VH-VL binders against C2 domain-containing protein 2 (C2cd2). Designs and how they scored, part 25

Target 1, 194 residues: C2 domain-containing protein 2 (C2cd2), of Mus musculus (Mouse) (e9q3c1r45to238)
Amino acid sequence: EPDELRRRESDTLLSWILTRDSWGNQWQAAWVTALNYEAEKRGGPLRLSFQKDPRPQSLQLTVEKVSSVVKSTQEKVVICHVVGETLQFLVSAGPASATGSECQLYDVHLSPFHLKVEFHMEEKREDIQIRWSFTHVPETAIKIQPQAPGEKQALGVNMLSEALEDLFKHLVNAASPSVFLSTKPTQVKEAQSL
Key: E = the ipSAE of ESMFold2; O = the ipSAE of OpenDDE; V2 = 0.75 times the mean of E and O plus 0.25 times the DockQ between their complexes.

## First folded at step 12 (VH-VL; framework fv_patecibart)

Design L7 (from C2 with light chain S93R; at its last look DockQ between E and O 0.02; V2 from the best seeds 0.00; counts 0 for: pae E 12.0 > 2, placed apart)
Fold by OpenDDE, look of step 12:
Structure L7 (fold): chain C 194 residues (1-194), chain A 125 residues (1-125), chain B 107 residues (1-107)
Amino acid sequence: as target 1 above (194 residues)
Amino acid sequence: QVTLKESGPTLVKPTQTLTLTCTFSGFSLSTSGVGVAWIRQPPGKALEWLAHIYWDDDKRYYPALKNRLTITKDTSKNQVVLTMTNMDPVDTATYYCAHRYYDDSGEYTGAFDIWGQGTLVTVSS
Amino acid sequence: EIVLTQSPDFQSVTPKEKVTITCRASQSIGSSIHWYQQKPDQYPKLLIKYASQSFSGVPSRFSGSGSGTDFTLTINSLEAEDAATYYCHQSSRWPLTFGQGTKVEIK
């Protein structure tokens, strides 16, 4: 049916957009910002600091369940689900009282991941705000690995990993990353996204 | 099954603040696309939209009453609350909360598909 | 705001007759008009959404048409149970607005 075909085409287009390098960079930055915000807000005995992973991430993303909400003739929200194989974060973890040198760096992987993405479109504005959240699925596995296991932290790595897993799960669920896209790229916005 | 029910005082004195609560079931305000609105109807008169709140906490108010209206949601309790300040006898009306979302066909309805029974609020000295 | 004007305000109709209610918008709203039925001491019930789409459970005798600024609700053959006040509603622009209502009575 024509409507299904259109949906499929839209899904393909959205998938393509989400795989672009420019979006990937913005996406990662948005996650880092949101996760750090939640980590700071939560506080606790462990200090977490999320960082951009310098390694290229190959995101294979599938777009599903595209829907739209019309708030007015000028406002529309497009909602979709984005499914991917692996979501990776780099996180520094250590005691809240510790200095930066006492923190251990971890690779955190979520596999597979499910995101709910909302495109907030407003005609009056040449900007599109994209917000998303993480949706846990039963199949989602969390893997935490020290990036450089140091001798001093080797004995406590297992305990820390378990605590970190729970904490990370909470933070990922609570985080609400957002990105602003401009239909008319300005030099300023481009610079901010880099 | 989606249901909504209005609760609050049925009698308010002039200049006082009205607080109404809409308790709903069968849906969540955490679900994308969901909206809840307050609509009132003076006795024997037409319907008047007052306020609307979305799942993303986006709020809309009737402009002429914006300074008097506050709409909030508590997703955990499945409640939407409307406060209206400086009540006047002219505000005497049946107040409804109503639901807006996708229909069974998966199409988003800009209309209010399900309503509460309404609660009559009388403003009198 | 978009003003919706219904016509007529009141109509007394014999059973089995056709009833036509019109709603005119002060500006174009595409198809973003909805129709409600309200019986005395009841909440409004959705009949037609987006000008012509029947809501679930609505009898086939109810239909809607129109686009832009002029819309029509039609009851093909009036039943006794159709005595009510009918309202048009627009969701095209904020603030949301309703028509003044059309009261349909049975002779």
Scores: ipSAE 0.289, ipTM 0.744, lowest interface PAE 1.9, mean pLDDT 85
Fold by ESMFold2, look of step 12:
Structure L7 (fold): chain C 194 residues (1-194), chain A 125 residues (1-125), chain B 107 residues (1-107)
Amino acid sequence: as target 1 above (194 residues)
Amino acid sequence: QVTLKESGPTLVKPTQTLTLTCTFSGFSLSTSGVGVAWIRQPPGKALEWLAHIYWDDDKRYYPALKNRLTITKDTSKNQVVLTMTNMDPVDTATYYCAHRYYDDSGEYTGAFDIWGQGTLVTVSS
Amino acid sequence: EIVLTQSPDFQSVTPKEKVTITCRASQSIGSSIHWYQQKPDQYPKLLIKYASQSFSGVPSRFSGSGSGTDFTLTINSLEAEDAATYYCHQSSRWPLTFGQGTKVEIK
């Protein structure tokens, strides 16, 4: 029970960090950036472009396991396993040679989703780096649906969905989004004119 | 607020190895999606991309020059280093480092949004 | 490797007139084209990203268009400070490549 209380307290602290305004404000942007980077890096005949979704997105994360790795007196890394309810993206897809008007927009959902989250903390830094990666588990369901505006019949529905799912899985497994969260108020520095 | 500055020798003899350092501020090369590239411009000629390094240490080189180029990073020093071996007078150029990522809309477009001032490297015997 | 061919190589233009610069890719690159301005003795500056999106602080007289293989940079009502060399750059495929440049001068 002492172990249970200690674990509950650490889970609560990490959950609090994960629900800060800074984290929530940067979450989707970090994912979109990392996924587009992986798409650019991979290349290939099918081009995906990830977009920010303007619709409200609930960020409900549960911390399941926590481990701590102390690398030095000046650096600490905390690793945890996080589960979320639904991860959603807007994805524009088409052949690499296609123009924007020839691409189809899709809604992509993963539910539930699992992440490995790393918190990198240095005593001398005024920020915390949070880096995470997708953990593939069989229960994660991937759902890909064409969005009503902009639907095109460029490819067969079954073939396109299968190809998109495989490519999306590859990109998500390769992506490693990260953010830096400030732990201090904004500082304004004076500058010498010259 | 993002700045980059190139430093290194301005005169190099043929066959020597050039080492250029890009020192930057206002971003971290540990941030997902961020990259730094080296581009050169011979006097009076067009821009020529040489090398690129991503935050995850993935590296890309212009194929015709890849056996002469090495790009590395030191995230703790906010530096990216380019090494180019076997310099020749045709390699005389202004060398730039440039940043990719975090445009004004927060989208990653692959454009080089911020450039260093450049450093002229002359290769002469 | 994707070759970007700009036209014209050189253009001498009366102030206040429209300038059109084209960039043709050897293969389709979607909208992954970017435009830079380089004034004499200066480093390049980003004008247009992703074919048609103006970068922050760029005057509204600059615009971009096109997709696939044919792209255009347009300067409506040329100003004296616009005398420069303009480059297109593609980020669709490795290696990254630039066009050969278009020098714009004021008559």
Scores: ipSAE 0.000, ipTM 0.544, lowest interface PAE 12.0, mean pLDDT 79
ESMFold2 (binder alone), look of step 12: mean pLDDT 91; pTM 0.939

Design L8 (from C2 with heavy chain T31D R100S; at its last look DockQ between E and O 0.29; V2 from the best seeds 0.00; counts 0 for: pae E 4.8 > 2)
Fold by ESMFold2, look of step 12:
Structure L8 (fold): chain C 194 residues (1-194), chain A 125 residues (1-125), chain B 107 residues (1-107)
Amino acid sequence: as target 1 above (194 residues)
Amino acid sequence: QVTLKESGPTLVKPTQTLTLTCTFSGFSLSDSGVGVAWIRQPPGKALEWLAHIYWDDDKRYYPALKNRLTITKDTSKNQVVLTMTNMDPVDTATYYCAHSYYDDSGEYTGAFDIWGQGTLVTVSS
Amino acid sequence: EIVLTQSPDFQSVTPKEKVTITCRASQSIGSSIHWYQQKPDQYPKLLIKYASQSFSGVPSRFSGSGSGTDFTLTINSLEAEDAATYYCHQSSSWPLTFGQGTKVEIK
């Protein structure tokens, strides 16, 4: 009885957190940071620089499954499987030899996208560590549109699509991006090292 | 489907450091709820749990041996590594790695459901 | 640390007869007890998890029962291949611990 009641309370808090715009904005920023890190780390044939799309967007998240893992009397992990309709961001891309001025800006859309989101909670902490990863990368469609017109594009869209698919697949397999959120109403923390 | 295999030296001299590698397939230590443990068994004696590592890098050690044990993982290589310092003849045993996980309902399964074949480590001069 | 005490240490049993092995915990562990079979020169194999849940591929003659502090593994009709050492294991509290083992032989 008491453990089931605690799970219900945690599930309610989790659902509330997932619907907050602040959470969505924070994990999108961390996601872009992780993409830039992996792109720099791997190198590849293209020069890539990612940025969050400054235009407003709605993720339209649907929570499919929630489970709770209690590791001790003071430590809990809540695991959510979430589906979003569309995630968009901007990529500056060009050949690896290009200077920044020779790179072109592209709109990138992921649709749909599947996330596994873990909420790591400890009784003595004021923060919740949120970790996430893609769970169905092969099923996610990547749409790429150049922002500028003209035939003087530095690279073909298919080359960029292949590079992005490889990068996303690597990110799913290598490391999970994370962010810390303050449980206090007036404080929100970005990803942090403790 | 799930398999684990231990590898490392079979002979170690007293005071040396033992390093054992558990290589596995059929699961990933990125999978939420998954863990890998090390268990040993001295010849003719009972099983003894040594260490456990979870998918989130949470690590647990048998307290009496904590100062001698280090467990780490490399998810890209599907490996878990156990290091045990200052080996002594009493540490002669077969060393196993084993898989455990939480089910989809979040229940801690706690059981070691799949074991490796084990590797005998002998500590002698 | 939770001590698991198995009884008996050794049994020699006529084929087709019932084998009963007990495991007593030094404090309540709910149903967080698991049973393993280890045949000579082999690695342990999980038989029963959570006191009474049979693991995949385990013959129906193996069953487990109990809760709290007293647990039982039963082999309803002993077969020649069941000659082995059996261990209980608790996952309720750190550190994880095993019983001392019960060796079962065919008489």
Scores: ipSAE 0.104, ipTM 0.590, lowest interface PAE 4.8, mean pLDDT 79
Fold by OpenDDE, look of step 12:
Structure L8 (fold): chain C 194 residues (1-194), chain A 125 residues (1-125), chain B 107 residues (1-107)
Amino acid sequence: as target 1 above (194 residues)
Amino acid sequence: QVTLKESGPTLVKPTQTLTLTCTFSGFSLSDSGVGVAWIRQPPGKALEWLAHIYWDDDKRYYPALKNRLTITKDTSKNQVVLTMTNMDPVDTATYYCAHSYYDDSGEYTGAFDIWGQGTLVTVSS
Amino acid sequence: EIVLTQSPDFQSVTPKEKVTITCRASQSIGSSIHWYQQKPDQYPKLLIKYASQSFSGVPSRFSGSGSGTDFTLTINSLEAEDAATYYCHQSSSWPLTFGQGTKVEIK
């Protein structure tokens, strides 16, 4: 019973951390950075470029399977699985040799999505490093849609979409985004949630 | 079952670089919480921790030897490699690699539950 | 670094007697102390983790206690096979350190 209570408390704390504005604000930026890094590293005839979507994204995450690693009394890593409803990216896609005018912008949606999340905590630090990776599950659906439906949505667009989907899947699986989160409450709302 | 085995030269000349490889089975360094350490023991003396590497590629070194030590991992080969530069006769010891312990509850500890047999490295001209 | 000092360095004991080994840390380490047994020409084996938790497969005659700076490994009713050197190890802070060892011999 005590262990279950501790686990529940830990889950609550982790959930709270993942709902912080500071985390939310860095979430998309971290993905964009990591995905672009992987895209560049992979290369190939089709190039993807990720950018921040100006549209607000709701980050609703559920924490599961919490475990902990004690490196020392002063250093701890917490690992958990996180489930979210929808992960959205804005992606420019085109031939690697193409000029910017030949690239098409796409909305990419993953739903639902599963993440492995690691919290790196060090007593000497005033921040927590959060690193996560995407885990593909059979239930995850990938939807790719052109942001501007142009007249050229011919048969070739479907083939391109499939190629894009495969490439995207690879990049998402390879990406390892990370953020640093301050342990100090900066907003009154965050303090009240503790 | 977790097993570890040290391999490398058993004789090194002074000022040369020692390279030891730890090959393990029964676990993966891709697994969260997993760590592998190198520990040495001079003949008839106490144990001395040298270096530690984690699944997330975090590395720790004994401060007094930090400039001489490098620890790396090859997850695909299930290997951890230790290099030690500028070897001296004082570095003669049995070198062990060891696995960090984790319990069934999902909590990983800093104890070493499984060790290799060790390899004696003699530094002599 | 945290210095671990064991006592005694050497002990000759008659079978079935109680053996007590102490380990003192230079600073408080909570319960982050581990005990190992090393027989001649063998690798160290984990006996006790975190001061008092027995490792799997360890005989019940082995026990650990203590917190803060003072720790004890106890062998209740020494067996001939228990002849070995015992080491304490701290994982409270970097660098990891070991005691100097306590050699237990059978009379």
Scores: ipSAE 0.042, ipTM 0.657, lowest interface PAE 4.1, mean pLDDT 86
ESMFold2 (binder alone), look of step 12: mean pLDDT 91; pTM 0.941

## First folded at step 14 (VH-VL; framework fv_patecibart)

Design M1 (from L4 with heavy chain T109Y; at its last look DockQ between E and O 0.03; V2 from the best seeds 0.00; counts 0 for: pae E 4.7 > 2, placed apart)
Fold by ESMFold2, look of step 14:
Structure M1 (fold): chain C 194 residues (1-194), chain A 125 residues (1-125), chain B 107 residues (1-107)
Amino acid sequence: as target 1 above (194 residues)
Amino acid sequence: QVTLKESGPTLVKPTQTLTLTCTFSGFSLSTSGVGVAWIRQPPGKALEWLAHIYWDDDKRYYPALKNRLTITKDTSKNQVVLTMTNMDPVDTATYYCAHEYYDDSGEYYGAFDIWGQGTLVTVSS
Amino acid sequence: EIVLTQSPDFQSVTPKEKVTITCRASQSIGSSIHWYQQKPDQYPKLLIKYASQSFSGVPSRFSGSGSGTDFTLTINSLEAEDAATYYCHQSSSWPLTFGQGTKVEIK
């Protein structure tokens, strides 16, 4: 089937682009920034501070659907619906009245996670603007583990889980964060050919 | 089914500001690929594109009119609003809003597939 | 700014005859051209998108062709309800532009 072969090759190319270090690192940093902004904006019973996990991560992204929007012969947006197996980050959390030393660090795993990713392309530019949003779905599981084993917990993990669920619910209603991604002309042409 | 309807004043005096509202149903302005345009048609003359707004808040204006036009959207009300300042009798026209086509096959062609019925705006002293 | 020039401006045609309307672009626009029908006192309706692709519900007697700078809308066998003004529209470059229109009447 010629259409199935082209679709499979296109999905592989987009998955490769989405897992590049330059895009992946900028995306994760911007997403952490968006989470912190939303957490401060909404407040609530917990003080939350997010940070990027410095350990290398494999997002294991699968492209479910690809479409495109052509705004002119020079301006195109590629829209990807993406599923990732596990997203990991660090959260410093404590009661709303807590100070930094009163907050505890937690490893948080989000599995699976769903994204809508937009690649905004302009022919004359060498950079691609990437916008994304988190798609809230019921099957997303939040796994929380304290980073300091054996110490007394200031919070129940259920309270943190509820706060994170509520936060992610609001994040899907916010404007998508944006990141410029610099590309080399050769790499862009190679990516289009793959 | 996708529908659009224009509303606003039908008579405007020279120098006044015109505000037109496009109220729509059957699509969302938060859906990637969605665009809404304003097009006008002076009596007995051709169609003239004025402005565009996309789901990502990208906005485009006819260059000669850019300083007079403002397009905005309100996703919660399913509305797009066009404001045009310093109206002149030459601006007398039927004003349409239109949905920009998004192909189910994943391509967007820039065609205006659904139009409102239009509203005639007369600019007279 | 891309200028679209339609020809003819006006055409009076015997029923069942073939109607040909041309649209010439001032520079290449690939296939990014669309055709609309506007009957008297009505809003425009999309007929043909992307030069040759028929929009849903459009009678098969309407077809479009062309690429680059020269485009054609054809009505193979004119019906009475086809009396209207026809416009071409390019989406290749900003600002978006329309042709001046071609009025088709039944003779």
Scores: ipSAE 0.245, ipTM 0.676, lowest interface PAE 4.7, mean pLDDT 80
Fold by OpenDDE, look of step 14:
Structure M1 (fold): chain C 194 residues (1-194), chain A 125 residues (1-125), chain B 107 residues (1-107)
Amino acid sequence: as target 1 above (194 residues)
Amino acid sequence: QVTLKESGPTLVKPTQTLTLTCTFSGFSLSTSGVGVAWIRQPPGKALEWLAHIYWDDDKRYYPALKNRLTITKDTSKNQVVLTMTNMDPVDTATYYCAHEYYDDSGEYYGAFDIWGQGTLVTVSS
Amino acid sequence: EIVLTQSPDFQSVTPKEKVTITCRASQSIGSSIHWYQQKPDQYPKLLIKYASQSFSGVPSRFSGSGSGTDFTLTINSLEAEDAATYYCHQSSSWPLTFGQGTKVEIK
């Protein structure tokens, strides 16, 4: 009973932490990092580079239906749903041999954003490292559009878009983003004051 | 348009097993993120979540009733089935199946946007 | 489980008056609270999702607010058709739970 209560409290706290705005910001950053890593790892004729979309994103991420398995005092696996409207990135795409000037910038949108995610959480001192992966292949729609509609879309833009979509889907599925969350007492106090 | 409809017996004897079927349209339970839940409401009382099933066949049950509940899906038939064993008069309620919110605009939410009309199940000798 | 406690259990309100219903969670649930309206012999209808987001087709007089443990459903100007029982629901953690309901009657 005490352990269950602790687990529940931990889960609630975690859920709260993951709903914080800071988490949302880090979420996107983590994805960008992970996607870049996978893109580089994969290699191929197309060079992809991911970056944050500077435009305001209604990225209200909500973590729900949290279930957890405690592996140790410092390690926890959490299965939950991450819900959001749209996840947006900018993607620079071009031939691997191309110079930066030959790359075209695309807006990439992932929607709807309802992911069943497994989080691996490890406590490191005052921080929690969270790494996550999809439990299942998300059926998220991927929309890719050139950022500058007015620029002469190279004749191959449509083909590139399709190829990019498939590639992106692959990268998303392969990516394992990670975030460090600070569990400084101030945040805990805030959580306790709620 | 999302629709759900509950079907099954409206009268069950104590200790018997209740089997309810939710037939739905307008969505697929093969779609990632989609879930269907069973929720009941005793007459004049509050709503009580019973079970949930997801597209990936992940199942969740109300803990106090877990041993009595089984939820299954048939994606091809667009059906979700709930079985509840050892029914008791206290289980008399309107039983609803509900769809989690899904918006074509790309929004998934944990809220139940569409419900069936519900089926009143009376447990009586 | 997370217990949701609504207040009040019952309200008798004059039309055009403001109605406020509160829902308190036993634990922090962020914004994972949803509000439903249920009229007699009807299924619950979603009003507000995630504390403050109005569901499609919901009149603007309905609004939600709050975070953490304290949430509020507000009907800015009560209409006769708003006579119903209102429920809060949390989707933050298993098991999913509902409030006990708040019955709003027209005075």
Scores: ipSAE 0.157, ipTM 0.725, lowest interface PAE 2.1, mean pLDDT 84
ESMFold2 (binder alone), look of step 14: mean pLDDT 92; pTM 0.940

Design M2 (from L4 with heavy chain T109I; at its last look DockQ between E and O 0.03; V2 from the best seeds 0.00; counts 0 for: pae E 3.8 > 2, placed apart)
Fold by OpenDDE, look of step 14:
Structure M2 (fold): chain C 194 residues (1-194), chain A 125 residues (1-125), chain B 107 residues (1-107)
Amino acid sequence: as target 1 above (194 residues)
Amino acid sequence: QVTLKESGPTLVKPTQTLTLTCTFSGFSLSTSGVGVAWIRQPPGKALEWLAHIYWDDDKRYYPALKNRLTITKDTSKNQVVLTMTNMDPVDTATYYCAHEYYDDSGEYIGAFDIWGQGTLVTVSS
Amino acid sequence: EIVLTQSPDFQSVTPKEKVTITCRASQSIGSSIHWYQQKPDQYPKLLIKYASQSFSGVPSRFSGSGSGTDFTLTINSLEAEDAATYYCHQSSSWPLTFGQGTKVEIK
């Protein structure tokens, strides 16, 4: 019974944390970092660099259907659904041998945003590290478009887009983003008041 | 168009096992994110979630009934089957299967947007 | 499990009046609350998803609000056809749960 209560409290706290407005920004940043890491790791003829899209995003992330497994007092695994509208990134793509000027910038959209993920949560003092991975390959649609529509989409751009889409899918599936959240006592109190 | 239809016995004796089949169309349970749930409603009472199955064969059960419930899917037949053992008159209810996924706009519903018409199962000696 | 408590259990309302139904969750569920309308001998129909998002085809007189633990379904101007039982549903955590329902009758 005490363990169940603790689990519930932990789940509530996690849910609250993940629904915070700041979570969206952190979520995107984490993805960018992870994607860049995977892109670099993979290497290949194409150089990819991911950036946060500075444009306002309607990223309202909701965590649902939470199922938690407590591994220890400091470690928790959570399987849940992360739901949102569209996740957007900027991707610079070009030949690995190319200089920065030869790279084309693309808008990348993931929609709809519904992911079944496993979160690994580790509490370290006042900080919570959350890492996540997909339980399955997401079927989120990935749309890639050149950021500058006015540039004559050379036939080569479409081919590159297709290749980029496949590559991006791979990178997304391989990525394991992580965030660090600071749990100040005031935030915990706020969460408890909810 | 998404449709679901419940089928199975409408009369079950106490202690017997209920087997209900949900046959659906308009979607595939192989599609990522898709789920089908069973929900029951005793006459004049509230809705009660029983079980859920996802495209990845992840299964969820109402804890109090977990030992009695089994949910399975046959993707090729577009069917989800619910079995409930040791039926009791208290289990008399209309049983629904329901769909959970995306709407036509591509937005995740997060709720049960389409339901079957339900099948009344009476448990009586 | 998360318990959803609706209020009131029953409401008799004159047409064109405003109806307010509340749903309180035993713990914070963010916006993961959904509202259904169920008429006699029918399956529940989704009205509102995620606390405030109207489902497709739902009349504009229906609206939802709230976050955390307290949620509200509002019928701005009750019509005769709105006589039904309304349920809230949470999808925040397993097991999924429903409110006990609010029956709305027309005076």
Scores: ipSAE 0.618, ipTM 0.846, lowest interface PAE 0.7, mean pLDDT 86
Fold by ESMFold2, look of step 14:
Structure M2 (fold): chain C 194 residues (1-194), chain A 125 residues (1-125), chain B 107 residues (1-107)
Amino acid sequence: as target 1 above (194 residues)
Amino acid sequence: QVTLKESGPTLVKPTQTLTLTCTFSGFSLSTSGVGVAWIRQPPGKALEWLAHIYWDDDKRYYPALKNRLTITKDTSKNQVVLTMTNMDPVDTATYYCAHEYYDDSGEYIGAFDIWGQGTLVTVSS
Amino acid sequence: EIVLTQSPDFQSVTPKEKVTITCRASQSIGSSIHWYQQKPDQYPKLLIKYASQSFSGVPSRFSGSGSGTDFTLTINSLEAEDAATYYCHQSSSWPLTFGQGTKVEIK
């Protein structure tokens, strides 16, 4: 069955890419970059600044729907819908004119999360562009907590949480993070003994 | 239920810029895999592919016309727009927009399965 | 750019007879070729996709074959309604290209 064989090849490639160490290491950085870009582009009275979370995080995604688009014999896009358990961010929030000392750090969690992931492949290139975007679904829960428990805030906790949640949802829905992953094996040449 | 319809001026003077709109229904350009193309046909002559736009905003142009063509989309209006600058009488043609085939197997096969009715654009002074 | 050359440019054919149209690509395109029918004053309609796969609703008298550089469209028993111009189209490489067309008339 040719259709079954093509789907299996695509699933194998996706599994290999999604579990590859360098892709997983680039994941958080790509999210932070894309979200900060959207935050700066939007502007407004509340400033958000996304930060890399130094705590260890694992990337574990379940692949649901897979399809592919062949743009030419040398250009293919594999598209899949994936689900992950928890997506978390470290976010600094405060008034747009505030200094760093006036900003509060928040932990923001989305659980579960759904993404549309596109793998853009070109035969002549030695890399694959992976781009993804958030898919809004009703079961995704957003949890926002100040990182310093019990600390008072300039804004009321419920008001800031609601404003932060709304702004965060806007930014996540607008962001399109991407990475480039090399498919080229690293060459190691042995030194010749004299 | 997929339909496409071309709209725009039917008479254009030499050197002017032509703007054609393809309005469609039954699909969305936000759907991964979807593409829309523009193809023209001079009277009594063969079909000529001009431009293509995909859901991911990837844009392709016939190389000899690349400096004259711009393709854009407005996903919220279900529209694709083709702009062609510096029109010349040789550009007189019927202009079509077409949907690129995407079957249920999830594989793009590169065929144009649904076409608009076409719009004749005459370029004369 | 891949040039598609159709042959013949024109055929006048007696009803119920077999029509064969060829399309030759200037380089190998695998099976990434498609066939369209355009009747007078109409937009083109897809007949055959991927060299040999019939598009939905196309009469069984239409068939396609070939691979690599040489492709054929066959109408096994020509009907009066089949008078049209037929085009091949390749999707293997950018830019996308069409053949020059083959006009089929009823003799």
Scores: ipSAE 0.364, ipTM 0.706, lowest interface PAE 3.8, mean pLDDT 82
ESMFold2 (binder alone), look of step 14: mean pLDDT 92; pTM 0.945

